# Ledger of designs, part 4: VH-VL binders against PH domain leucine-rich repeat-containing protein phosphatase 2 (PHLPP2)

Target 1, 249 residues: PH domain leucine-rich repeat-containing protein phosphatase 2 (PHLPP2), of Homo sapiens (Human) (q6zvd8r785to1033)
Amino acid sequence: SHGLAEMAGQRNKLCVSALAMDSFAEGVGAVYGMFDGDRNEELPRLLQCTMADVLLEEVQQSTNDTVFMANTFLVSHRKLGMAGQKLGSSALLCYIRPDTADPASSFSLTVANVGTCQAVLCRGGKPVPLSKVFSLEQDPEEAQRVKDQKAIITEDNKVNGVTCCTRMLGCTYLYPWILPKPHISSTPLTIQDELLILGNKALWEHLSYTEAVNAVRHVQDPLAAAKKLCTLAQSYGCQDNVGAMVVYL

## First folded at step 21 (VH-VL; from g01 with heavy chain M105Y)

Design k02
Fold by ESMFold2, look of step 25:
Structure k02 (fold): chain C 249 residues (1-249), chain A 120 residues (1-120), chain B 107 residues (1-107)
Amino acid sequence: as target 1 above (249 residues)
Amino acid sequence: EVQLVESGGGLVQPGRSLRLSCAASGFTFSSYAMHWVRQAPGKGLEWVSVISDNSGHIYYADSVEGRFTISRDNAKNSLYLQMNSLRAEDTAVYYCARDRLEWSYYFDYWGQGTLVTVSS
Amino acid sequence: DIQMTQSPSSLSASVGDRVTITCRASRDINNYLAWYQQKPGKAPKLLIYYASTLQSGVPSRFSGSGSGTDFTLTISSLQPEDVATYYCQQYDSYPYTFGQGTKVEIK
């Protein structure tokens, strides 16, 4: 089961969207995603509506997690078309599927992301980050790449004054400074794996991984858990859109 | 069977122009991004340029930007590279290459190449 | 730019030998690594993509492994037709770069 909370904060638009399917592809797996358009609601909504269908098609073509997950992101990037030329979105996708190749585990989890949305797994009560933060502030190698490619880093720490992200779906007019290639990680799931937390940039700017895990670990209702995370971020001063999803494993 | 056949190479003086062609067959050409990749004699491989399936995304390596123009004609299943203001360092075998999936930038099929020699 | 450093630059081995070629990226490239084979006078041919996935029609004696910065191409039993130069390529971040090549010969 899962719970999702999204709060606009002080802004008049909600530019964070999520998808959740506890039973995906006729019950062969589960998919969860979070998308953050920063100041646009169009791209997160489009990805919310389309990425599961793209993933369904790609899993038919390959059983390799890296292959079908990377292809899902690149196909989704292309399908944005004109809407993705000037606008972009962080994207995070988590896919849980049966894994009969590992006798210690019946399921595997694959996480792919561009941008600043993050997935954190609670394993034996401890947080395990499963995503990479593609921002100028948190990824020095990406920041250096963008500088070497002669992008302007404005005083507010944005690529050409547009985004703090070095990777997103869309923003194709900023290629090659902004790239669509996701970070992908996979892990077998075991009894130790209690829950998965998905959150946008605003959530993780205000909560440590440990704080987030501790806040929700013993909450029985996943919707209440997700709301608690967003409310806690707001109590710590978050005024931006904040989104959280809690998935019980 | 996927086939890519380059043509148009030859010996040309510095500062002159040359137009390369790549004829595609055995796949739906209009569904794939296409690239040019070159290899100087006795040297490694260097990516040159990309054009998306609908020509909406075009990009060039810094070494050729402003001098080379990539184009395609989907009705003729053909990819082109217009090479202007040629320099000695442009001497290479030029390959057309198919992107496995648009934006992936790895190449599942290559042509046999066409040699361009830029020399006085 | 991400430098892709292959080792060794060349090698000679006997038919049937296990051959290992390494490729090191100067930065983490996740699994965005391809291997190409180029026989003398021929075009490159894709062998492996996403570090370890074998391209269709490639003999199973070829395999790839690694992630992050360190990658390996292995030929489990070298055959005479495997005489070629082998290139790795990263496609994680622009500019997308190739290794300098490893020439494989029969002793």
Scores: ipSAE 0.787, ipTM 0.893, lowest interface PAE 1.3, mean pLDDT 91
Fold by OpenDDE, look of step 21:
Structure k02 (fold): chain C 249 residues (1-249), chain A 120 residues (1-120), chain B 107 residues (1-107)
Amino acid sequence: as target 1 above (249 residues)
Amino acid sequence: EVQLVESGGGLVQPGRSLRLSCAASGFTFSSYAMHWVRQAPGKGLEWVSVISDNSGHIYYADSVEGRFTISRDNAKNSLYLQMNSLRAEDTAVYYCARDRLEWSYYFDYWGQGTLVTVSS
Amino acid sequence: DIQMTQSPSSLSASVGDRVTITCRASRDINNYLAWYQQKPGKAPKLLIYYASTLQSGVPSRFSGSGSGTDFTLTISSLQPEDVATYYCQQYDSYPYTFGQGTKVEIK
């Protein structure tokens, strides 16, 4: 089960969208996603509508977690077409499926992301981050990469004044500075795994992983949990679009 | 069976031009991004250029930018590389290579290559 | 640019031997690594992609492992037809650089 909360904050539009399918791939898996377009609402919505279908096709082509997930992002990137030329979105995708390879685990979790959306697993009451933040501020290697490639970094710490992200879906006109290639991690799920939190940049800017886990760990309703996270972020001064999804495992 | 066959290589003087061709068969050429990769004699491999299936995305290595032009004719299942202002350091076997998936930039099929020698 | 450093530059082994080639990237390449085999006078052939996925048609004696910056190509049992130069390639980011190659010969 899952709960989703999205709040526009002080903005007049919502540029965060989410994907949640508790039943996926013939009902044997689940897929969850979060997309953040920062200032555009078009690409997050497109990704919300397309990415699960792409994933479904790719998981049918390969049983390798890295392969089908990587391809899912690249195909989705391609499918953005003209819209993806100048617009971009952070993207986070979590895929839970049966794990037949490890008798100690019934399911596996594969997480892939570009941009600034992050997934955090609550394992034994402790947060386990599963994502890589691809921003100039959070990734020195990526920052150096784009500098080496002669990108212009503006005073507000944006690549060519457009985005602080170094990897996104879309923004093809900023190639090769902005890339669509995600970070991918996979972990077997165990009895110690309690819940999964998906959040956008604004959520994680205001809540630590530990604080987020502690806030929702004892909440019975995942929707209430998601709302609590967003409300908590706002109480800490979050004025931007904030999105949170809580998946009980 | 996927086949890529390069042609057009030869001996040329510095400053001259040469046009390479790559004939593709055994797959839907128009559905794949195509690349040129070169290898200097006795040296390693260097990525040169890419063109997407519909030519919407074209990019070059810094070493050839402004001098080389990649193009394709999907009706003829052909990839081209126009090389202008050739330099000695452009001497290499030039391979056309298929991108397994657009934006991946790893290559699942290669031609046998065509040798370009730039020498005075 | 991301530098890809292979080790060793060359090796000679006997038929049936286990052979390992290493590739180190100058930064984390998020497992976007491919391995190629190039036989003398021939074009490169894709062996491994995404660090550990075997290309279709490639013998199972080939395997890839590693993550982050350190990767390994393993030939579990070297065969005469495996005489070639092997290259790693990162395709994480532009420019998409190759290792300098490892020449594998049979004793």
Scores: ipSAE 0.944, ipTM 0.964, lowest interface PAE 0.5, mean pLDDT 96
Fold by ESMFold2, fold request of step 26:
Formats: sequence, structure tokens, C-alpha cells
Structure k02 (fold): chain C 249 residues (1-249), chain A 120 residues (1-120), chain B 107 residues (1-107)
Amino acid sequence: as target 1 above (249 residues)
Amino acid sequence: EVQLVESGGGLVQPGRSLRLSCAASGFTFSSYAMHWVRQAPGKGLEWVSVISDNSGHIYYADSVEGRFTISRDNAKNSLYLQMNSLRAEDTAVYYCARDRLEWSYYFDYWGQGTLVTVSS
Amino acid sequence: DIQMTQSPSSLSASVGDRVTITCRASRDINNYLAWYQQKPGKAPKLLIYYASTLQSGVPSRFSGSGSGTDFTLTISSLQPEDVATYYCQQYDSYPYTFGQGTKVEIK
């Protein structure tokens, strides 16, 4: 089961969208995603509507999680077409499926992301981050790549004044500074794995991983847990769009 | 059977121009991004340029930007490379290469190559 | 630029030998690595993509492994038709660079 909370804060648009399918691919697996368009609502909604279908097709083409997750992002990026020329979105996708490679583990979790949305797994009460934050501030190797490719880093720490992200779906006019290639990680799930938290940039700017896990670990209702995360971020001064999803494992 | 056949290579003097062609068959050409990759004699491989299936994404290696122009004609199943202001360091075998998925940048099929020699 | 360093630059081995070629990236490229085979006088041919997935029609004696910065191509039992130069290529980020090549010969 899952719960989702999204709050506009002091902005007049909600540019965060989420995808949740507790039953995916004829009931074999589950898909959860979060998309953040920063200032645009169009691309997150397009990805929300299309990425699960793209993943369904790619899973039929390969049994390798890295292959079908990477291809899902690249096909989704291409499908944005003209809408993705000047607009972009962070994308985070989590796929849970039965794990035939390790009989001791019933399921595996694969996480793929571009941008600044993050997935954090609660394992034995401790946070395990499963995504890479593709931002100028938090990824010095990506920041150096962008500088080496002669992008202008503006005073507000943005690539050509547009985004803090070094990878996104869309924003194709900023190639090769902004890339669509996701970071992908997989882990087998065990009894120690209690829950999964998905959150956008604003959530994680205001809550540590440990704070987030502790805040929701003993909350029975996943919707209440997701709302608690967003209200905590707002109480710490968040004025931006904030989104959280809590998935019980 | 996927086939890519390059043509138009030859010996040219520095500063001159040459136009390469690549004829595609055995697949739906209009559904694939296409690339040029070159290999100097006795050397390794260097990516040159990409054009997406609808020509909406075009990009060049720094070494050829401003001198080379990639284009395609989907009705003729053909890829082109216009090479202007040629230099000695452009001497290479030029390969036409198919990108399996647009934006992936790995190449599942290659042509036989056409040799371009830039020498006075 | 991400530098791709292959080792060894050349090798000679007998038919039936296990052959291992390594490729090291100068930064983390996740699993975005391909291996190509180029036989003398011919174009490159894709063998492996996403570090470990065999391209259709490639014999099962070829395998790839690794992630991050260190990758290997293995030929479990070298055959006469495997005489070629082998290249790795990263496609994580621009510029999408190739290794310098490893020439494999039969002794």
C-alpha cells in the first residue's frame, strides 16, 4: 500500500506529479514515480500519464532491470517531443518485482532517476538513499562536466540561468549540458525493508533522511505519513511545491 | 538484413569540401537516429555527429562544429555529411552508424566505411 | 572528457584460452558501456551493451561485467574467428568516448 501528499506551498501552480500502481504488469509488480517540473506543470503530468506504459513495453523486451529502466527514460524523453524542447522535469521511477535471482529474497527494487527527486528506503529503521541527486550543488562531478562543456553557471547556481539540475527528461535545447541518462540502482528486498519514501527536491532540502524515516516509521496510515512529511517540511520553512509518497513494503 | 552503405569518400586538398552519403536498407530508417563516427588510419574511433529521426536533435563533436553539416532524407532512406574547410586531421574512414534508441549513443549497426584523405 | 583506458593494448593467445580485456573509465559511468569487435579491414560490430547484455547474434562465449569505473570483456574459449581489435565505449555523458583498442591475435 501507498500514500501520496502534494502541497503547493506559496506558489500558485503545483508542478509535482506522482505515479502509483500497486498492481502492475498483470499484477506481477508495482510502480511508483515522482516528477517535478520546477516551474512547469505540463511535463510532470505528461510523464505521469505515459511512463508506466513505456515501462510495460520495455519490460517485455528485456529481463535486465538496467536495460528496461534506462530505455524507459530514453523513450519517455523522446516521446516528449516539442513539449520537452524548452521544458524539463526531474523524474524518479521505482519498480518492484519478484526476484528470481535470489530465492531468499521475494522481491527486488530498482530505482532510476534524473534530476533531484529522491527515493529513500527504510532498512532496519535506517535510511538507505537509492537515487543520485543530479544538481550543481550536490554532484561536483556533474558540475565539473557542465563547466567543461562551457555552460554558464549563473549567480543563482543554474545552468544558463534555467535549472540547477544536470540531468532531466526534456530541456533538449540545453544538450549536452542537461542529459536524460538516469542513474539506476537495484537491491533485493528482505524482511528488514520496512518502507520506501519518494520526495521532490523541496522535501529533502528541509528534512534529513533520518528525520523522514523516523517521522513515518510507526505511522500506520501511509497517507497520514506522506502528509506528515509535507507538513514537517512546511513547518521548517518550505514555501515551494512539496511532494511525498510513502510505500509500505 | 540491416545494411548501411557509405559513399563519396576520396582524396581532397585542405580547405576543400566533400559530401558523404549513406544509403540505408533493411529497416525503417525514419524511426532511427543516425550518427557519423570516424577512424583515422591506425587509430581509434571518434564520434562525429548525430541527427534524430525527425532532424529535431542535431549535434556535432567540437572538432568539426561549424565545418560539417549532417542531414537526412527519410524519403530516400539516406544520411548525409557535408564536410567543408577540410583539414589534414579529418583524414579517416567515416562510418554511418545506427543508434538503437534515440539519445542512447551506442551503435548497433555500422556501414563498411568510406575513406576520406585530406592531403596536398 | 571521460578517458577510457583499455588493458592490454595487445595480446596473443591460443585457441581455447580464456581471454580477458579490461576497460577503466576516469569517472563513474554507471553501466553505460558498450563493447565492439572490429575484425581486420571491417567495420566495428556491437557485442555487448549496458556493460553485460549480449547483442543479438553474438556467441555466448562473449560476456561482459563491471559497473562504475571498471569493466571487463571475457571470451571464455578463444576461437580463430575472434581475431580482432576490441573497443569499449562509454555513453553516460558527452563526449561519448571510446577506448584506444585491444588487439587480440592467435599465437
Scores: ipSAE 0.750, ipTM 0.880, lowest interface PAE 1.6, mean pLDDT 91

Design k02
Fold by OpenDDE, look of step 22:
Structure k02 (fold): chain C 249 residues (1-249), chain A 120 residues (1-120), chain B 107 residues (1-107)
Amino acid sequence: as target 1 above (249 residues)
Amino acid sequence: EVQLVESGGGLVQPGRSLRLSCAASGFTFSSYAMHWVRQAPGKGLEWVSVISDNSGHIYYADSVEGRFTISRDNAKNSLYLQMNSLRAEDTAVYYCARDRLEWSYYFDYWGQGTLVTVSS
Amino acid sequence: DIQMTQSPSSLSASVGDRVTITCRASRDINNYLAWYQQKPGKAPKLLIYYASTLQSGVPSRFSGSGSGTDFTLTISSLQPEDVATYYCQQYDSYPYTFGQGTKVEIK
């Protein structure tokens, strides 16, 4: 089960979209995703509508978690077409499926992301981050990469004044500074795993992983949990669009 | 069976031009991004250029930018590399290589290569 | 640019030996690493991609491991037909760079 909350900040536009399928790939898996376009609504919505279908095709072609997930992002990137030339989106995708490799685990979780959306697993009451934040501020190696490639970094710490992200879906006109290649992690799920939190940049800028986990661990309703996270972020001064998804495992 | 066959290599003087071709068969050529990769004699491999299936994405290594032009003719299942202002350091075996997936930049099939020698 | 450093530059081993080649990236390349085999006078051949995924048709004696910056290609039992130069390649980011190669010979 899952709960989703999205709250518009002072902006009139909700540039965050989410994907939630508790039943996926003939009902044997689940897919959850979050997309943040920062200032555009078009790409997040497009990804919301297309990325699960792409994943479904890729998982049929490969049983390797890294392969089908990486391909999913690249194919999705390509499918953005003209819209993806100038617009970009952070993208987070979580895929839960039966684990055939480890008999000790019933399911496996594969997480892939570009940009600033993040997934955090609650394992034994402790947060386990499963994503990599690809921003100039949070990734010194990426910052150095784009500098080495002679990118223009503006005073507000954006690549060519467009985005703080160094990896995104879309923004093809900013190649090779902005790349569509995700960070991918995979972990068997155990009885110690309680829930999964998906959040956009705004959420994680205001809540620590520990605080987020502690806030929702004892909430019975995942929707209430997601709302609580967003409300909490707002109480801490979040003025941007905030999105949170809580998946009970 | 996937096949890539390069041609057009030879001996040229510095400053001259040369056009390489790559003939593809055994797969839907128009569905794949294609690359050129070169290897100087006795040296390692160097990525040179890429062109997407519809030519919407084209990029070059800094070492060849402004001098080389990659192109393709999907109707002829052919990849091309126009090399202008050739330098001694451009001496290499040039391979055409298929990208398994656009934006991946790893190569699942390679041609046998064609030798380009730039010498006075 | 991301530097790819292979070790050793060359090795000689006996048939049946376990052979290990290492590749180090100058920064984290997020497992976007491929291994190629190139026999003398031949085209490179893809062996491994995404650090550990075996290309179709490649013998199971080849395997890839590692993460982050350090990667390894292993031949569990070296065969005469494995005499070649092996290259690692990162495809995380531009420019896409190769290791200098490791020449493998049979004693």
Scores: ipSAE 0.944, ipTM 0.964, lowest interface PAE 0.5, mean pLDDT 96
Fold by ESMFold2, fold request of step 26:
Structure k02 (fold): chain C 249 residues (1-249), chain A 120 residues (1-120), chain B 107 residues (1-107)
Amino acid sequence: as target 1 above (249 residues)
Amino acid sequence: EVQLVESGGGLVQPGRSLRLSCAASGFTFSSYAMHWVRQAPGKGLEWVSVISDNSGHIYYADSVEGRFTISRDNAKNSLYLQMNSLRAEDTAVYYCARDRLEWSYYFDYWGQGTLVTVSS
Amino acid sequence: DIQMTQSPSSLSASVGDRVTITCRASRDINNYLAWYQQKPGKAPKLLIYYASTLQSGVPSRFSGSGSGTDFTLTISSLQPEDVATYYCQQYDSYPYTFGQGTKVEIK
């Protein structure tokens, strides 16, 4: 089961959206996603509506998680078309499936992301981050790549004054500074894996991974858990759109 | 059978222009991004340029930016490279290459290449 | 630019030998690595993509492994037709760069 909370904070638009399917591909797996358009609601909504169908097509063409997750992001990026020319979105996608290659685990989790939405797994009570933060501030190698490509890093720490992200779906006019290639990681799930937290940039700016895990570990209702995370971020001063999803494993 | 056939190579003097063509068959050309990749004699491979299926995304390597123009004609299943202000460093075999999936930048099919020699 | 360093630059081996070619990226490229075979006088052909996935029609004696910065192409039992130069290529980020090649010959 899952719970999702999204709060606009002090903003007049909600530019965060989420995807949750506890039963995917006729019940054989599950998919969860989070999308953050920063100041646009169009791209997160489009990805929310289309990305699961793209994944469904890609898993039928390959059994390799890296291949079908990468292709899902690249196909989704292409499908944005004109809408993705000047607008972009962080994207985070989590896919849980039966693991036929590892009999020590009944399920496998694969996480793919561009941008600053993050997934954190609670394993034996400890946070295990499964995503990469594609930002100038938190990824020095990506920051150096963008500088080597002669992008202007403005005083507010943005690529050409537009975004702090170094990878996103969309924003094709900023190629090659902003790239759609996701980071992908896979892990087998065991009985020690208690829950999965998805959150946008605003959530993780206000909560440590440990704090988020501790806040929700023993909450019985995943919707209450997700709301607790957002409320906690707001109590620590978050004024921006904040989204959280809690998935019980 | 996927087939890519380059043509238009030859000997040309520095500073002059040359136009390369690539004829595609055996696949739906209009559904694929296409690239030019070159290989100087006795050297490794260098990516040159990309054009998306509908020409909405076009990009060039720094070494050719401003001098080369990629284009395509989907009705004729053809890819082109207009090469202006040629330099000796542009001497290479030029391959047209098919992108397996747009934005991936690895190439599942290549033509046999056409040699461009820039020399007086 | 991400530098792709192959080793060895050339090798000679007997038919039936296991051959290993390595490729190192100057930074983490996740699994965005392809291997190409270029036979003398021919265009490159794709062998492996996403580091370890075999292209259709490529013999099963070829395999790829590795992630991050260190990658390996293995030919489990070298055949006469495998005489070629082998290139790795990263496609994680622009500019998309190739290794300098490894020439494989039969001794």
Scores: ipSAE 0.779, ipTM 0.892, lowest interface PAE 1.4, mean pLDDT 91
Fold by ESMFold2, fold request of step 26:
Structure k02 (fold): chain C 249 residues (1-249), chain A 120 residues (1-120), chain B 107 residues (1-107)
Amino acid sequence: as target 1 above (249 residues)
Amino acid sequence: EVQLVESGGGLVQPGRSLRLSCAASGFTFSSYAMHWVRQAPGKGLEWVSVISDNSGHIYYADSVEGRFTISRDNAKNSLYLQMNSLRAEDTAVYYCARDRLEWSYYFDYWGQGTLVTVSS
Amino acid sequence: DIQMTQSPSSLSASVGDRVTITCRASRDINNYLAWYQQKPGKAPKLLIYYASTLQSGVPSRFSGSGSGTDFTLTISSLQPEDVATYYCQQYDSYPYTFGQGTKVEIK
């Protein structure tokens, strides 16, 4: 089961969207995603509506998680078409499936992302981050790549004055500075794996990983847990769009 | 069977122009991004240019930007490279290559290549 | 820019030998690595993509492994038709670079 909370804060648009399918691919897997368009609502909504179908197609063409997750992002990037020329979105996708080596006894979690949405696994009460933050501030290798490619880093710490992200779906006019290639990680799930938290940039700017896990670890209702995360971020001064999803494993 | 056949190479003087063609067959050409990749004699591989399936994304290596123009005609299943202001360092075998999946930038099929020699 | 360093630059081996070629990236490229075979006078052909996935029609004696920065192409039992130069290529981030090649010959 899952719970999702999204709050606009002090903004007049909600540019964060989420995808949740507890039963995916004939009921054997589950898909969860979060998308953040910063100041645009269009691309997160398009990704919310399309990425699960793209993943379904790609899973049928490969058994390798890196292959089908990477292809899902690249196909989704292409399918944005003209809408993705000047607009972009952070994208985070989590796929839970039976382990192909031992399908009767265990599951696998694969997480893929571009941008600044993050997934954090609660394993034995401790946070395990599963995503890479593709931003100028938090990824010095990506920041150096963008500088080596002669992008202008404006005073507000943005690539050509547009985004702090070094990877996104969309923003194709900023190629090669902004890339759609996701970071992908996989881990087998065990009984120690209690829950998964997905959150946008605003959530993680206001809550540490440990604080987020502790806040929701013993909350019975996953919707209440997700709402608690967003409310905590707002109580700590978050005025931006904030989104959280809590998935019980 | 996927086939890519380049043509139009030859010997030219510096400062002159050539137009390369690549004829595609055995797949739905209009569904794939296409690239040019070159290999100087006795040297390694260098990516040159890309054009997306609908020509909406075109990009060039710095070494050829402003001098080369990539184009395609999906009705004729053909890819082109117009090479202007040729220099000696443009001497290479030029391959057309199919992008496995647009934006992936690895190449699952290559043509046999056409040699361009630029010398005075 | 990501430098792709192949080792060795050349090798000679007997038919039936196990051959191993390495490719090291100057930064983490996750699994975005391809291997190509280029026989003398011919275009490159794709062997391996996403570090370990075998391209359709490639003999099963070829395999790839590794992730992050260190990658390996293995030929489990070298055959005469495997005489070629082998290239790795990263496609994680622009510019998408190739290794300098490893030439494989029969003793």
Scores: ipSAE 0.763, ipTM 0.875, lowest interface PAE 1.3, mean pLDDT 91

